# Ledger of designs, part 17: VHH binders against Putative inactive neutral ceramidase B (ASAH2B)

Target 1, 165 residues: Putative inactive neutral ceramidase B (ASAH2B), of Homo sapiens (Human) (p0c7u1)
Amino acid sequence: MRQHRQFMDRTHYLLTFSSSETLLRLLLRIVDRAPKGRTFGDVLQPAKPEYRVGEVAEVIFVGANPKNSVQNQTHQTFLTVEKYEATSTSWQIVCNDASWETRFYWHKGLLGLSNATVEWHIPDTAQPGIYRIRYFGHNRKQDILKPAVILSFEGTSPAFEVVTI
Below, E stands for the ipSAE of ESMFold2; O stands for the ipSAE of OpenDDE; V2 stands for 0.75 times the mean of E and O plus 0.25 times the DockQ between their complexes.

## First folded at step 16 (VHH; framework vhh_8k46_1)

Design y4 (from x1 with A61V; at its last look DockQ between E and O 0.67; V2 from the best seeds 0.00; counts 0 for: pae E 2.9 > 2)
Fold by ESMFold2, look of step 16:
Structure y4 (fold): chain B 165 residues (1-165), chain A 121 residues (1-121)
Amino acid sequence: as target 1 above (165 residues)
Amino acid sequence: AVQLQASGGGFVQPGGSLRLSCAASGFTFSSYAMGWFRQAPGKEREFVSWISWRGGITYYVDSVKGRFTISRDNSKNTVYLQMNSLRAEDTATYYCAAEDLYYSSGKYDYWGQGTQVTVSS
């Protein structure tokens, strides 16, 4: 499995004199959160509409701590790059997070927020076609007076075109 | 309402040519990929051709490669199928269809009523 690169700030919470505020900050440190009006796996930055072979396609998703996915052996892939087959109206996986052409970056934000950046370094042998990038993650959620749970989620980029010219 | 109006069909002799048009309304045409399908009497509907929303990527079924050309004009909300070197086996009702791959639907969202192409002597 390709080692994932991490851009992680040390988790920090402010020591406060309010028990309720301190507890909330502690809970936010150990759980994942999505930005207001968003959910995990939402696309924050789509790929460009078109790329040539040799360029880098990049998508940014609302992310979650990749440790949650490592702890869940049921689903260990973080990303796929898929090519559309118009004759069958279907998508075929052409590479994943184990492929040399892909990069996965996780950026931890404040208070449980994070982004997942997926790059596809389009090989010069790539077939012209319609492609998409998918992200697979797990978020840690804790409701009041309930144990924390790990939930799976998926994100799918808008499709983009890869051309020879 | 969404409409896909196919036209340009007709009767033609083997070796002849026809140009099909499919005029779209009621949706953002430039955001949709477009496909052509055909159904001959007594046969299942089959894929013919497909074009991406920007027109840079096309697909063809093997039996029409080199004879048919798909194109689109986003300023006229229209997709075309130029059919050359027509054969009797190309006789069918031709349908255009629209597919939104921006949201990864995986299905054709809209279908036209079709236009009849008949190739006979």
Scores: ipSAE 0.359, ipTM 0.741, lowest interface PAE 2.9, mean pLDDT 84
Fold by OpenDDE, look of step 16:
Structure y4 (fold): chain B 165 residues (1-165), chain A 121 residues (1-121)
Amino acid sequence: as target 1 above (165 residues)
Amino acid sequence: AVQLQASGGGFVQPGGSLRLSCAASGFTFSSYAMGWFRQAPGKEREFVSWISWRGGITYYVDSVKGRFTISRDNSKNTVYLQMNSLRAEDTATYYCAAEDLYYSSGKYDYWGQGTQVTVSS
């Protein structure tokens, strides 16, 4: 498992921008950006390979402004927790962003960079199995002298195992 | 080169037992889930059993539950299928397959050669 260095702080501090940064933002317009060599939905920090029920699984994705998704409802949820079914070789959704056991955090960075953190508070009643976390978002793209475009993207974590105590 | 070599098949009477082995090489075995499949003459290949890459999760088709046990030894790059209380309907060519469930899903990347299991009086 390759772990990528987190480029964003998890702090929700109000970011103050220098005058130059403000000007740059104004010039570039507020667009979402992915780190160099990355794309939206890429996993920056995967979950651990194994969890026990009662623990918290966490995945960090390259994110985009959630407001983009409010305006473009191509996805019905920001996240899913999915369980693998070996017999059908399929993934079944067990949780989404409306579930009590999930948390979605958007961390805004500089110059359009942002992270999305998904937590799954694994309930004691969770069935042992193989799980994954998915992230669904929309990024705002702005080309020079062109109107802004909203694009959908998705991210999928590596799978992880959930076992009973 | 990737290889999955299945062995342990043979002829047994009803109620007998066999232990299948599938030796893997050419890929990172511990990163893959492993499955056993079987195909009887004139029938489609069907799922039999599955084991996660860490070995903590196993699945079985209903018809073999309580009779078959899947296991793996990652130090030996081998997956096993212990088959007890064999029945005539278990007669088939058995195949092992590797699935990259950690990074991908929905398909088996590698398939082994079959080993024949014949249950007959």
Scores: ipSAE 0.663, ipTM 0.854, lowest interface PAE 0.8, mean pLDDT 90
ESMFold2 (binder alone), look of step 16: mean pLDDT 82; pTM 0.825

Design y5 (from x1 with R54S; at its last look DockQ between E and O 0.69; V2 from the best seeds 0.00; counts 0 for: pae E 2.4 > 2)
Fold by OpenDDE, look of step 16:
Structure y5 (fold): chain B 165 residues (1-165), chain A 121 residues (1-121)
Amino acid sequence: as target 1 above (165 residues)
Amino acid sequence: AVQLQASGGGFVQPGGSLRLSCAASGFTFSSYAMGWFRQAPGKEREFVSWISWSGGITYYADSVKGRFTISRDNSKNTVYLQMNSLRAEDTATYYCAAEDLYYSSGKYDYWGQGTQVTVSS
């Protein structure tokens, strides 16, 4: 059960299009796009290097329409918060999109562009350590005269420290 | 060229103390977490201690917890391992390693040469 997901359309631009432009725009709206030089899951805004418990860690990713993931459940969650275990050199999931501590916001942009914002409301009970935030999504790709394809992608934030004081 | 140069090893009696140092060069030290490992003859290399890039987070193997203290000085590009209450089982070659947790998957990218620690009566 996934919680704390909000889909916000921040596209409030008034554009005038010719018929051909309108058609092109319609086609482009069906396809997810990443900014030039970027790919889906790329970090647009990393978390701060350090947080205290009680603060909110935030990461912004290059996103895709979350509806793509409804039909394609390659990933069981849109996000994870993971803590590093130095002894095993591994990352352990401590939160997902069903956790009360997390928030997932999808912000729709223009022409298939979108951002995914992940918030982690760091609880007072959080253990000091190294953490990261991951984003899991699916993008819709459609080449000319080809059927649409849904592709999975992943994003991983740079790591950050969480301290108690 | 990347270098990790460990020093401070030697011979000590049980209950004694040593302080290891690992001087880093050739990379942005403050961006890397640092770890200490040790390997005794005929045994696998084992984790000893770990410190985050800022020094705010530390981890220790259970076998050294309460006896060893890891620290770092980013202004000197050096990580330290204070070893107190040394035991015979602490005898090993000690290695320092650098880990890019901030940008990478967390594998240790660089390893230093070992420094020998021998605890014997």
Scores: ipSAE 0.793, ipTM 0.908, lowest interface PAE 0.6, mean pLDDT 90
Fold by ESMFold2, look of step 16:
Structure y5 (fold): chain B 165 residues (1-165), chain A 121 residues (1-121)
Amino acid sequence: as target 1 above (165 residues)
Amino acid sequence: AVQLQASGGGFVQPGGSLRLSCAASGFTFSSYAMGWFRQAPGKEREFVSWISWSGGITYYADSVKGRFTISRDNSKNTVYLQMNSLRAEDTATYYCAAEDLYYSSGKYDYWGQGTQVTVSS
């Protein structure tokens, strides 16, 4: 593994909160945050280096609330699956979040952290080749007593191989 | 230090064959895709062939399909180009290059010094 998944499912709470803790928690609930040393769209779990048709490729990214894309009214695709074209050293989109074979899951964590999980259910008819998964999101950033800003970001998985056998 | 050492070039008549080798050192060869490129004097460098890190996926320029075969031996850190049915138009300096698609956007990180292939007479 090139990157390790951060543990974001475990929570520990006090039964009562001070007013400063309550204010901090409220402020963090309206913004997106990236883990220490990371930025939005970073890969937390890469796909395996190779798959056969019929398997599921999975990538986990540092995420942000998907409603930010809708609220910004600049709604864009959340993900693409791309195939490498070695002749031109370029990538071609083969499917996106509207495709039947893709899944997008958002997992809200503690204090504004979240993960975006992208799955590609590799169809039996997929062409052999080199593929990658990309994630497109928007994060909400707010300094205290200032208007919120919606910023776009992208994540790109390491490439992986798809073979028929 | 990273090194890609291409060899196996030479003079050959049209219709002949050559096998190029590119020995790699200084990086984890089995994690890199490998490409062959060629450049004739006064012309732009052009893509010839490409092979994935496992060897499971290959690609060829249309001009060489059916005549050239790329392969690799990860235990020897070496990529090969078998060139058959050579034509005068194949005359060029041939370069091997290494590409890490894990962290790159399709750029080649390392380039060899090249080996000359001359197809004539």
Scores: ipSAE 0.441, ipTM 0.778, lowest interface PAE 2.4, mean pLDDT 84
ESMFold2 (binder alone), look of step 16: mean pLDDT 81; pTM 0.812

Design y6 (at its last look DockQ between E and O 0.75; V2 from the best seeds 0.00; counts 0 for: pae E 2.5 > 2)
Fold by OpenDDE, look of step 16:
Structure y6 (fold): chain B 165 residues (1-165), chain A 122 residues (1-122)
Amino acid sequence: as target 1 above (165 residues)
Amino acid sequence: AVQLQASGGGFVQPGGSLRLSCAASGFTFSSYAMGWFRQAPGKEREFVSWISWRGGITYYADSVKGRFTISRDNSKNTVYLQMNSLRAEDTATYYCAAEDLYYSSSGKYDYWGQGTQVTVSS
């Protein structure tokens, strides 16, 4: 499996900002940023290639501030867990952010960087199969001397296998 | 160059058995799910069976369920289709295909092999 480097801390965003960081934020005007060479929705940490029912699948994405999505309802959910159907070659949603089995964590970093962590607590009743986790968000973009715009983005994890015990 | 080389087809009587093989080269076999398809003359190509890249998950068309078994050996870059209790309606050209569900998860098959003919006749 390809490993991705984590670019952001998994700590809470309640960090004290240095004066220099505060000034830089002021200068840059509070916008979401992706790490260099990355884009919003990129996978920073994929799930394991295989899970058993009862385990927790976790994926970390390049994220953006969730409040952007509250104001822009392009997506009805922050995340989906999807199961592959080989016969139809399609992905079927089995969970979303309203499901009891899922968790969504947003970790704010420095200078507009942030991570989104999605957990799927695989229920004992989950059907064996191929699954993936998707992340849906909105990023705030602001160019110099232009109004801020909100853009939608999507992330999709590599697929993983779920098997019974 | 990517290649999927299918073999094992032939003539059999109803109730007989065949084992198809599909040898892959030119790509990372273990990163791809593999599928078998078949096409009879004058008919559309249809799904037969599917196996995940790790081999833990398999799917079958209802028409072959209980009679066919898909398997793979990643050390040999080969996927197999054991066909038992063959029927006249199983007569078709069988195709092996590779699908990247690990990285791309696009839901399409990236590579197709040449067909191998299976003829079930008394």
Scores: ipSAE 0.763, ipTM 0.896, lowest interface PAE 0.6, mean pLDDT 90
Fold by ESMFold2, look of step 16:
Structure y6 (fold): chain B 165 residues (1-165), chain A 122 residues (1-122)
Amino acid sequence: as target 1 above (165 residues)
Amino acid sequence: AVQLQASGGGFVQPGGSLRLSCAASGFTFSSYAMGWFRQAPGKEREFVSWISWRGGITYYADSVKGRFTISRDNSKNTVYLQMNSLRAEDTATYYCAAEDLYYSSSGKYDYWGQGTQVTVSS
């Protein structure tokens, strides 16, 4: 979690508004939205099919404000890197958001849209294998005349190969 | 229609060799990982070997490690299993299977071939 908290509030957003646009944009800053045809946790940019040890794997997901995860007090991890075990057809977690080799960036967009970027800085000692990156988040939903609701979601990247060379 | 055709089985004496082939059609072979499985009569199907879609990663069951070699030729849409130093315990029907881990993270095999019989006896 140390790296996760270090990068949680990174943004790249600046706006100026007219009076009516200001109200609408401020309202949309309170709730999370997914792009049309997408849902929270969808993969916007998959990892490359193959990496060598020492390279950086990057996945971009449809995101939500990371404060929602902190404020709901679930104490859940925000990301995992998992390795495939072909003999058992199962995935094993090899690192998470508390690991020094992972980075989490939240990129705030307009009108409630945002992206979550996960990087895995592949250690030189990583075992060759098949890996994936998962993202765990919470979005804030507000229906008219109802209390706001915090909903959990997860995204899973396509798998990729890590080879020594 | 998707098809996986395993071939190359037969009768062989202990210590001998066989080469199995699995020819694929009806899907994008180069985006699928491939596995070999086997089943003897009265026994459950067991994992033998696995190869990633680009061929860079392979896995073997402990019982075949050092004796069997999996390979693939994406230009021929074919996965192979070279079986050396065969033993009576290797007698089984061998199946190939395809798994899409690149576009899917389900961890389940999408397609299964019809088996080819391997019989190791004197």
Scores: ipSAE 0.393, ipTM 0.754, lowest interface PAE 2.5, mean pLDDT 84
ESMFold2 (binder alone), look of step 16: mean pLDDT 80; pTM 0.802

## First folded at step 17 (VHH; framework vhh_8k46_1)

Design z1 (at its last look DockQ between E and O 0.57; V2 from the best seeds 0.00; counts 0 for: pae E 2.2 > 2)
Fold by ESMFold2, look of step 17:
Structure z1 (fold): chain B 165 residues (1-165), chain A 122 residues (1-122)
Amino acid sequence: as target 1 above (165 residues)
Amino acid sequence: AVQLQASGGGFVQPGGSLRLSCAASGFTFSSYAMGWFRQAPGKEREFVSWISWSGGITYYADSVKGRFTISRDNSKNTVYLQMNSLRAEDTATYYCAAEDLYYSSSGKYDYWGQGTQVTVSS
């Protein structure tokens, strides 16, 4: 599990030490947050530049609670593996979260922070080419005394090469 | 500033060969995939060939597959296009282009060269 922390504003912390600190802890427990300077779906750990068939490609993203995707009643996939088609300068989906060769792990951190780890267990039948991994999620945002909002986001890994043995 | 300088064009008879070069400067060449495109007068620019940053993966348009070979030399910051069995329809200005697939979404090459003319005629 990847470990990370966020530094809080000292002045803000002192001003919320009383009963409002309890409210802030509750809100941080039920909402999603991204680290300062980052957004949901940002790549925290890219894949290696090159893999052989049979290896495992791994990407770690700034994540959000996966229940948010189920609760918004969309049937959208939450990860794809895509192969580059240079002739058309486009990407083609080759598998998704329903495929047996992909793994998705959600790692809950402190105070609403979390990571999403995507693994692609590259089948020995994979075509050589240029690939990327994408992550699709939803974060829960809650302003004080307002309804919660479910917002979609996406992340895209740097491309990597897959070559045969 | 970034520069992609294509060279090696010229006049050649049908069935002949030419080797194009595209020398790159101003960016980390070994992190970029490279493409060759061509444009005949009055036509849209079209894809010819593509090579990954390591050189391990290549793609070709159907019209040139088996006749053209793309390669690169990262120590010289240069991509090449070996063109064999040239035909009249290969007549065009040939452009090299560089793309960083780190932030890629369909259709974006970051840098384009000025091109080199290839004319195939008897």
Scores: ipSAE 0.457, ipTM 0.775, lowest interface PAE 2.2, mean pLDDT 84
Fold by OpenDDE, look of step 17:
Structure z1 (fold): chain B 165 residues (1-165), chain A 122 residues (1-122)
Amino acid sequence: as target 1 above (165 residues)
Amino acid sequence: AVQLQASGGGFVQPGGSLRLSCAASGFTFSSYAMGWFRQAPGKEREFVSWISWSGGITYYADSVKGRFTISRDNSKNTVYLQMNSLRAEDTATYYCAAEDLYYSSSGKYDYWGQGTQVTVSS
């Protein structure tokens, strides 16, 4: 009877350990966080006000884990480069994350913080104009004792000029 | 208070020239793109020309391309529209407008000025 109790106690301990590990793993599922006073998609580093063709425009956003977007495809792309059309007062997409001219880098920080860097390698053939870079992501929100929620967010850089040499 | 004051309109014969000015106050002019619009009687307001905040980028409606020139002087908080080779169809009330493209992505003009009348008639 004592051996059976010890076995039950060990099994219970193993179950509790497994549950604690699961909870720890669950807790260690790093929830995406934005810096204090910031929100996802906020611009941390804007592009320069002006670029020449052949240069690289770079914008850094408050990011979230790209894996969240894979599971929840609200947006078909992580980024767009858009050109302003003054005649129609609209922004036209000229590049996305599938374009050869763009690069998307996700930098994981501490405690759920992360940055998204978008680069646009401005081609020599780019038309002079006003451009902007947008970032599309999803952040994982986890409330205590609630299922995780995936939320979509967007970031938009300040506009910048592209000029010819 | 934000103000856009357009001036320079008037009567001119076909083939003549006018220079419109729009003086801005009450906002950071150098951070805004500027546009010119016109509205003829019984017609909708139409785009005429646009200039970026630095002045490096300009756009024109096809109907005025080659005849009109938009420019700006940020030191004077003023945008200009040089109109050459004016035609009867250019008769309209001309409006200047300010657009924040740097900080805003709405694609909407934030401020509109009062119109100045341009009449091209023989």
Scores: ipSAE 0.806, ipTM 0.914, lowest interface PAE 0.6, mean pLDDT 91
ESMFold2 (binder alone), look of step 17: mean pLDDT 80; pTM 0.797

Design z2 (at its last look DockQ between E and O 0.74; V2 from the best seeds 0.65)
Fold by OpenDDE, look of step 17:
Structure z2 (fold): chain B 165 residues (1-165), chain A 122 residues (1-122)
Amino acid sequence: as target 1 above (165 residues)
Amino acid sequence: AVQLQASGGGFVQPGGSLRLSCAASGFTFSSYAMGWFRQAPGKEREFVSWISWSGGITYYADSVKGRFTISRDNSKNTVYLQMNSLRAEDTATYYCAAEDLYYPSSGKYDYWGQGTQVTVSS
C-alpha cells in the first residue's frame, strides 16, 4: 500500500508538472504578444518617405498570428494600399491582399511576438501621389482560466510619396 | 502659437494675375501638406489646390487647373498660389490650410489661416 501511494504521488506530481509545463508552452505558443511599450499594429519600420514607380515599398508592423483573422473576419483583407485624394480629403484603397502588387509576410518571433511585413510592388503605371499602407489583424488574448479572446487591430504607416521616373 | 497668415489678395480685372502667399509659424511646416480653399459669398468653401510636404505632388480643382499654380518654400515656411487668367467666378475669400498626413491621419486640416479677399471685376 505504501509503494502504491508513493507511486501515485509521484505520478500525480509528474503529471502536474508536465501539465503545467504543457499549459505554459501552449499559452506561450497561442497567445500573441506585442513588444514592451508597443501595441499590435504599431509600425516597427516605416516606408521610405519617397518611392519611384517600379520600387518596392515595405512596412513592418507589430503583428499577430494571421490564423486569428481567418477565424474572426472583422476585416476582409490583411492589408490595403491607399492613395490620398486631396479633393475629398480621403484615402482610397488601390490595392489589398488579393492584389498582385502586394505581399504579406508574417514572421513568427519568440514568446508570442511576431511581425507583419507588407510589401507593395509599385507598378510602373502607378499614379504619382501620396500613399499609405495599412495592416489589419487579430490578436489572441488569453487570461488564466478564461476563454481566449480575439481582438481586432489596425496599423497605418506614415504616408509616403510615389513619383515617376 | 500656430499661425497661417495669408496675403496677396486684392482687386484685379478679368484676365489678370495675383499671387497669394501663406506664411506659417508655430508648427513644423515641412511636415505638413498645404491646401488652398476659397469661399464665395453665399457658397460653400471649396477646394482650390493642394501641395505635398515636399512639393513633389500637387492637385488642382478642375475649375482652376491650367490657370493656378501652387508652390511652397519650406525654407520660408510659405505656400504660394499663383493665379493667372483670373475670372469673375474666382472672386472669393481664399484660405490656406495645413494638413498632417502622417499617422494618425484624420483626413482633416489641422490649421486654417485667415482669409484674403480676391475680387475679379471689370
Scores: ipSAE 0.757, ipTM 0.891, lowest interface PAE 0.7, mean pLDDT 90
Fold by ESMFold2, look of step 17:
Structure z2 (fold): chain B 165 residues (1-165), chain A 122 residues (1-122)
Amino acid sequence: as target 1 above (165 residues)
Amino acid sequence: AVQLQASGGGFVQPGGSLRLSCAASGFTFSSYAMGWFRQAPGKEREFVSWISWSGGITYYADSVKGRFTISRDNSKNTVYLQMNSLRAEDTATYYCAAEDLYYPSSGKYDYWGQGTQVTVSS
């Protein structure tokens, strides 16, 4: 009893002595951050401007923990590949994260920073055209003494050309 | 300082041909896709043709497929529309437009030319 109390008192003292720095480090472990001057979904690495069928298009976005999207209770697509229709000035989804030719990688960095990498393994049967890659995510934001908030975001790559030759 | 100067319009008989040119200045032409649009009096502007920044991808409205050919010469900062087998319904003001789909803020054209008149009549 007295032993247990002394242990808790020492633990409490250590926590209060370093509490502001410890609390900051704990918050940075559980929240998402974007690099200075960037927002979630910003493109860190665009695709090349042109690909041939059979090549891999790759885009890297400022990311956030994918678990946040599960907790949001919305549809759970993380990415789309879209083809441009110049006649109507519109984009049509040709595949998503459930498609065999797409890959999604999340790389957790330091203290809430992360990247989302999207690959499209362009099938040999892909129609020539103009394409883009989009990323859909949710970031966790928590200020001191406020409840956590889950915020949606999206990123859109520069368009790129796919040709057969 | 951006300019899109469309030229090459005129009067032609049905079945005739015209070649439109659109000379660009004030922006990096080779990074932009180019489109041709047309508008007849009392009608909405309509899509005619489109070409990617490299020239490798083209689109055509169904009404002009097989008759019109879009091309570009990036060394001359110029996009062309070769119009063959012209019909009375092709009568319109033709506009060229540029869009940057590589760094898009939206799916909209950034720059528009003033247009060139094409009149097909016997």
Scores: ipSAE 0.488, ipTM 0.799, lowest interface PAE 2.0, mean pLDDT 84
ESMFold2 (binder alone), look of step 17: mean pLDDT 80; pTM 0.802

Design z3 (from y5 with Y59F; at its last look DockQ between E and O 0.66; V2 from the best seeds 0.65)
Fold by ESMFold2, look of step 17:
Structure z3 (fold): chain B 165 residues (1-165), chain A 121 residues (1-121)
Amino acid sequence: as target 1 above (165 residues)
Amino acid sequence: AVQLQASGGGFVQPGGSLRLSCAASGFTFSSYAMGWFRQAPGKEREFVSWISWSGGITFYADSVKGRFTISRDNSKNTVYLQMNSLRAEDTATYYCAAEDLYYSSGKYDYWGQGTQVTVSS
């Protein structure tokens, strides 16, 4: 993953807190939080261990506001579906969030919590194999008395099997 | 303790057959994918075959495709490699290995000590 942050001088925003509209906007900003004991990109709900072609594989990750990725002008991909190549002990990308068979949903919760749901609508032509789903995001972190920062993270699902029958 | 005990090697003539076994203990065998590898003297270890935790997905190196068959019996914690139409180039020490792809590591967690296969006329 190429991480690229186009970041305004974060101290500049804090120094302009004197305007009521600017202050209100800053106070109402949604920073990202992970649930207790978790980190961004952690798998909350893995895919089932196996699927047939035509079924829908679904993974739920600890998420963050997808605007953070757009604002940073990174790769702007939210997901990949990868197939295992046992000969080389490696993973090959077979589709991503631009593919017709994938869905990405962001589910905003309370107090900065959110989930990212990734679906892979397994095409009838999918090769039998071992697959995984990966999620790519950016979280906004704001510590007391410090400017906000944007941090990249990744999540990787447990592998699952796809068969034709 | 985790153990992978490979057996079934030996001396055979070209065109012959052998069946390798790898008995596993000390871990949840049915949650692991299993692989066979081989290494001849003076050569790098190479991939031979692989089978998913359910047995539903298999892979073979091109050099053995059509001649070797991997299988597993989760009730006996054992993976097998049926080797048919053996050739001199199949001579090697054969190793079994276990890989947990649940966490998508892409790395084998456990390795057996190997069993020798010698194909000579």
Scores: ipSAE 0.561, ipTM 0.834, lowest interface PAE 1.7, mean pLDDT 84
Fold by OpenDDE, look of step 17:
Structure z3 (fold): chain B 165 residues (1-165), chain A 121 residues (1-121)
Amino acid sequence: as target 1 above (165 residues)
Amino acid sequence: AVQLQASGGGFVQPGGSLRLSCAASGFTFSSYAMGWFRQAPGKEREFVSWISWSGGITFYADSVKGRFTISRDNSKNTVYLQMNSLRAEDTATYYCAAEDLYYSSGKYDYWGQGTQVTVSS
């Protein structure tokens, strides 16, 4: 009976330890937050108004943890570079996150804050025109005593010009 | 109040030239791209030309490419359309429009009144 009690106590201890570790891991999953007065996808640093081919356009967005997007594939890409077509008054995607010309950097901040930086290395072959950079993400929202919810968001940079050398 | 006032239309013979002007007021002109459109009787309004807010980027419809030139003077809040080698098919009412591509996309926020261009022998 003593051995059985010891085994049960050890099992209970292991279960409590596992549950506490799980809870700690859960607690360590920091909820994504946007800066005060901002929302996810907001532009923190716009691109320059004008670039020449061969330069690097950079936009910084209010970001969220990229792994949220991996689990929730609302968007097929984290970013797009889009060119304006005046004839159709539409934006055409010229690059995405799979393009060699683009870079996506996620910078984790404190207390759930984070930034997403998108770079577009403007190729020499890029056509002069009006461009913009878009960011697609997912933020984790956690309400008290509710399951976490993953929400999609989008960011769009102000437009900028690309000119030839 | 926002206003786009187009002028410079008139009658011209084939091969002739006209210069349209569109004077803007009531908004920050230099922040907007400008477009020219035209509409012939019984036809839909069609794109003619477009110029970026800085003037550094221009677009033209294929039908006017090489003949028309769009330009702007931000100090005068005016966009221009130089039309050379005019053809009968260029006969239409021409409209200027302002587009905010910096903060918005895909629509023209302001439209001017049309100016009639008639190309006839």
Scores: ipSAE 0.738, ipTM 0.887, lowest interface PAE 0.7, mean pLDDT 91
ESMFold2 (binder alone), look of step 17: mean pLDDT 81; pTM 0.807

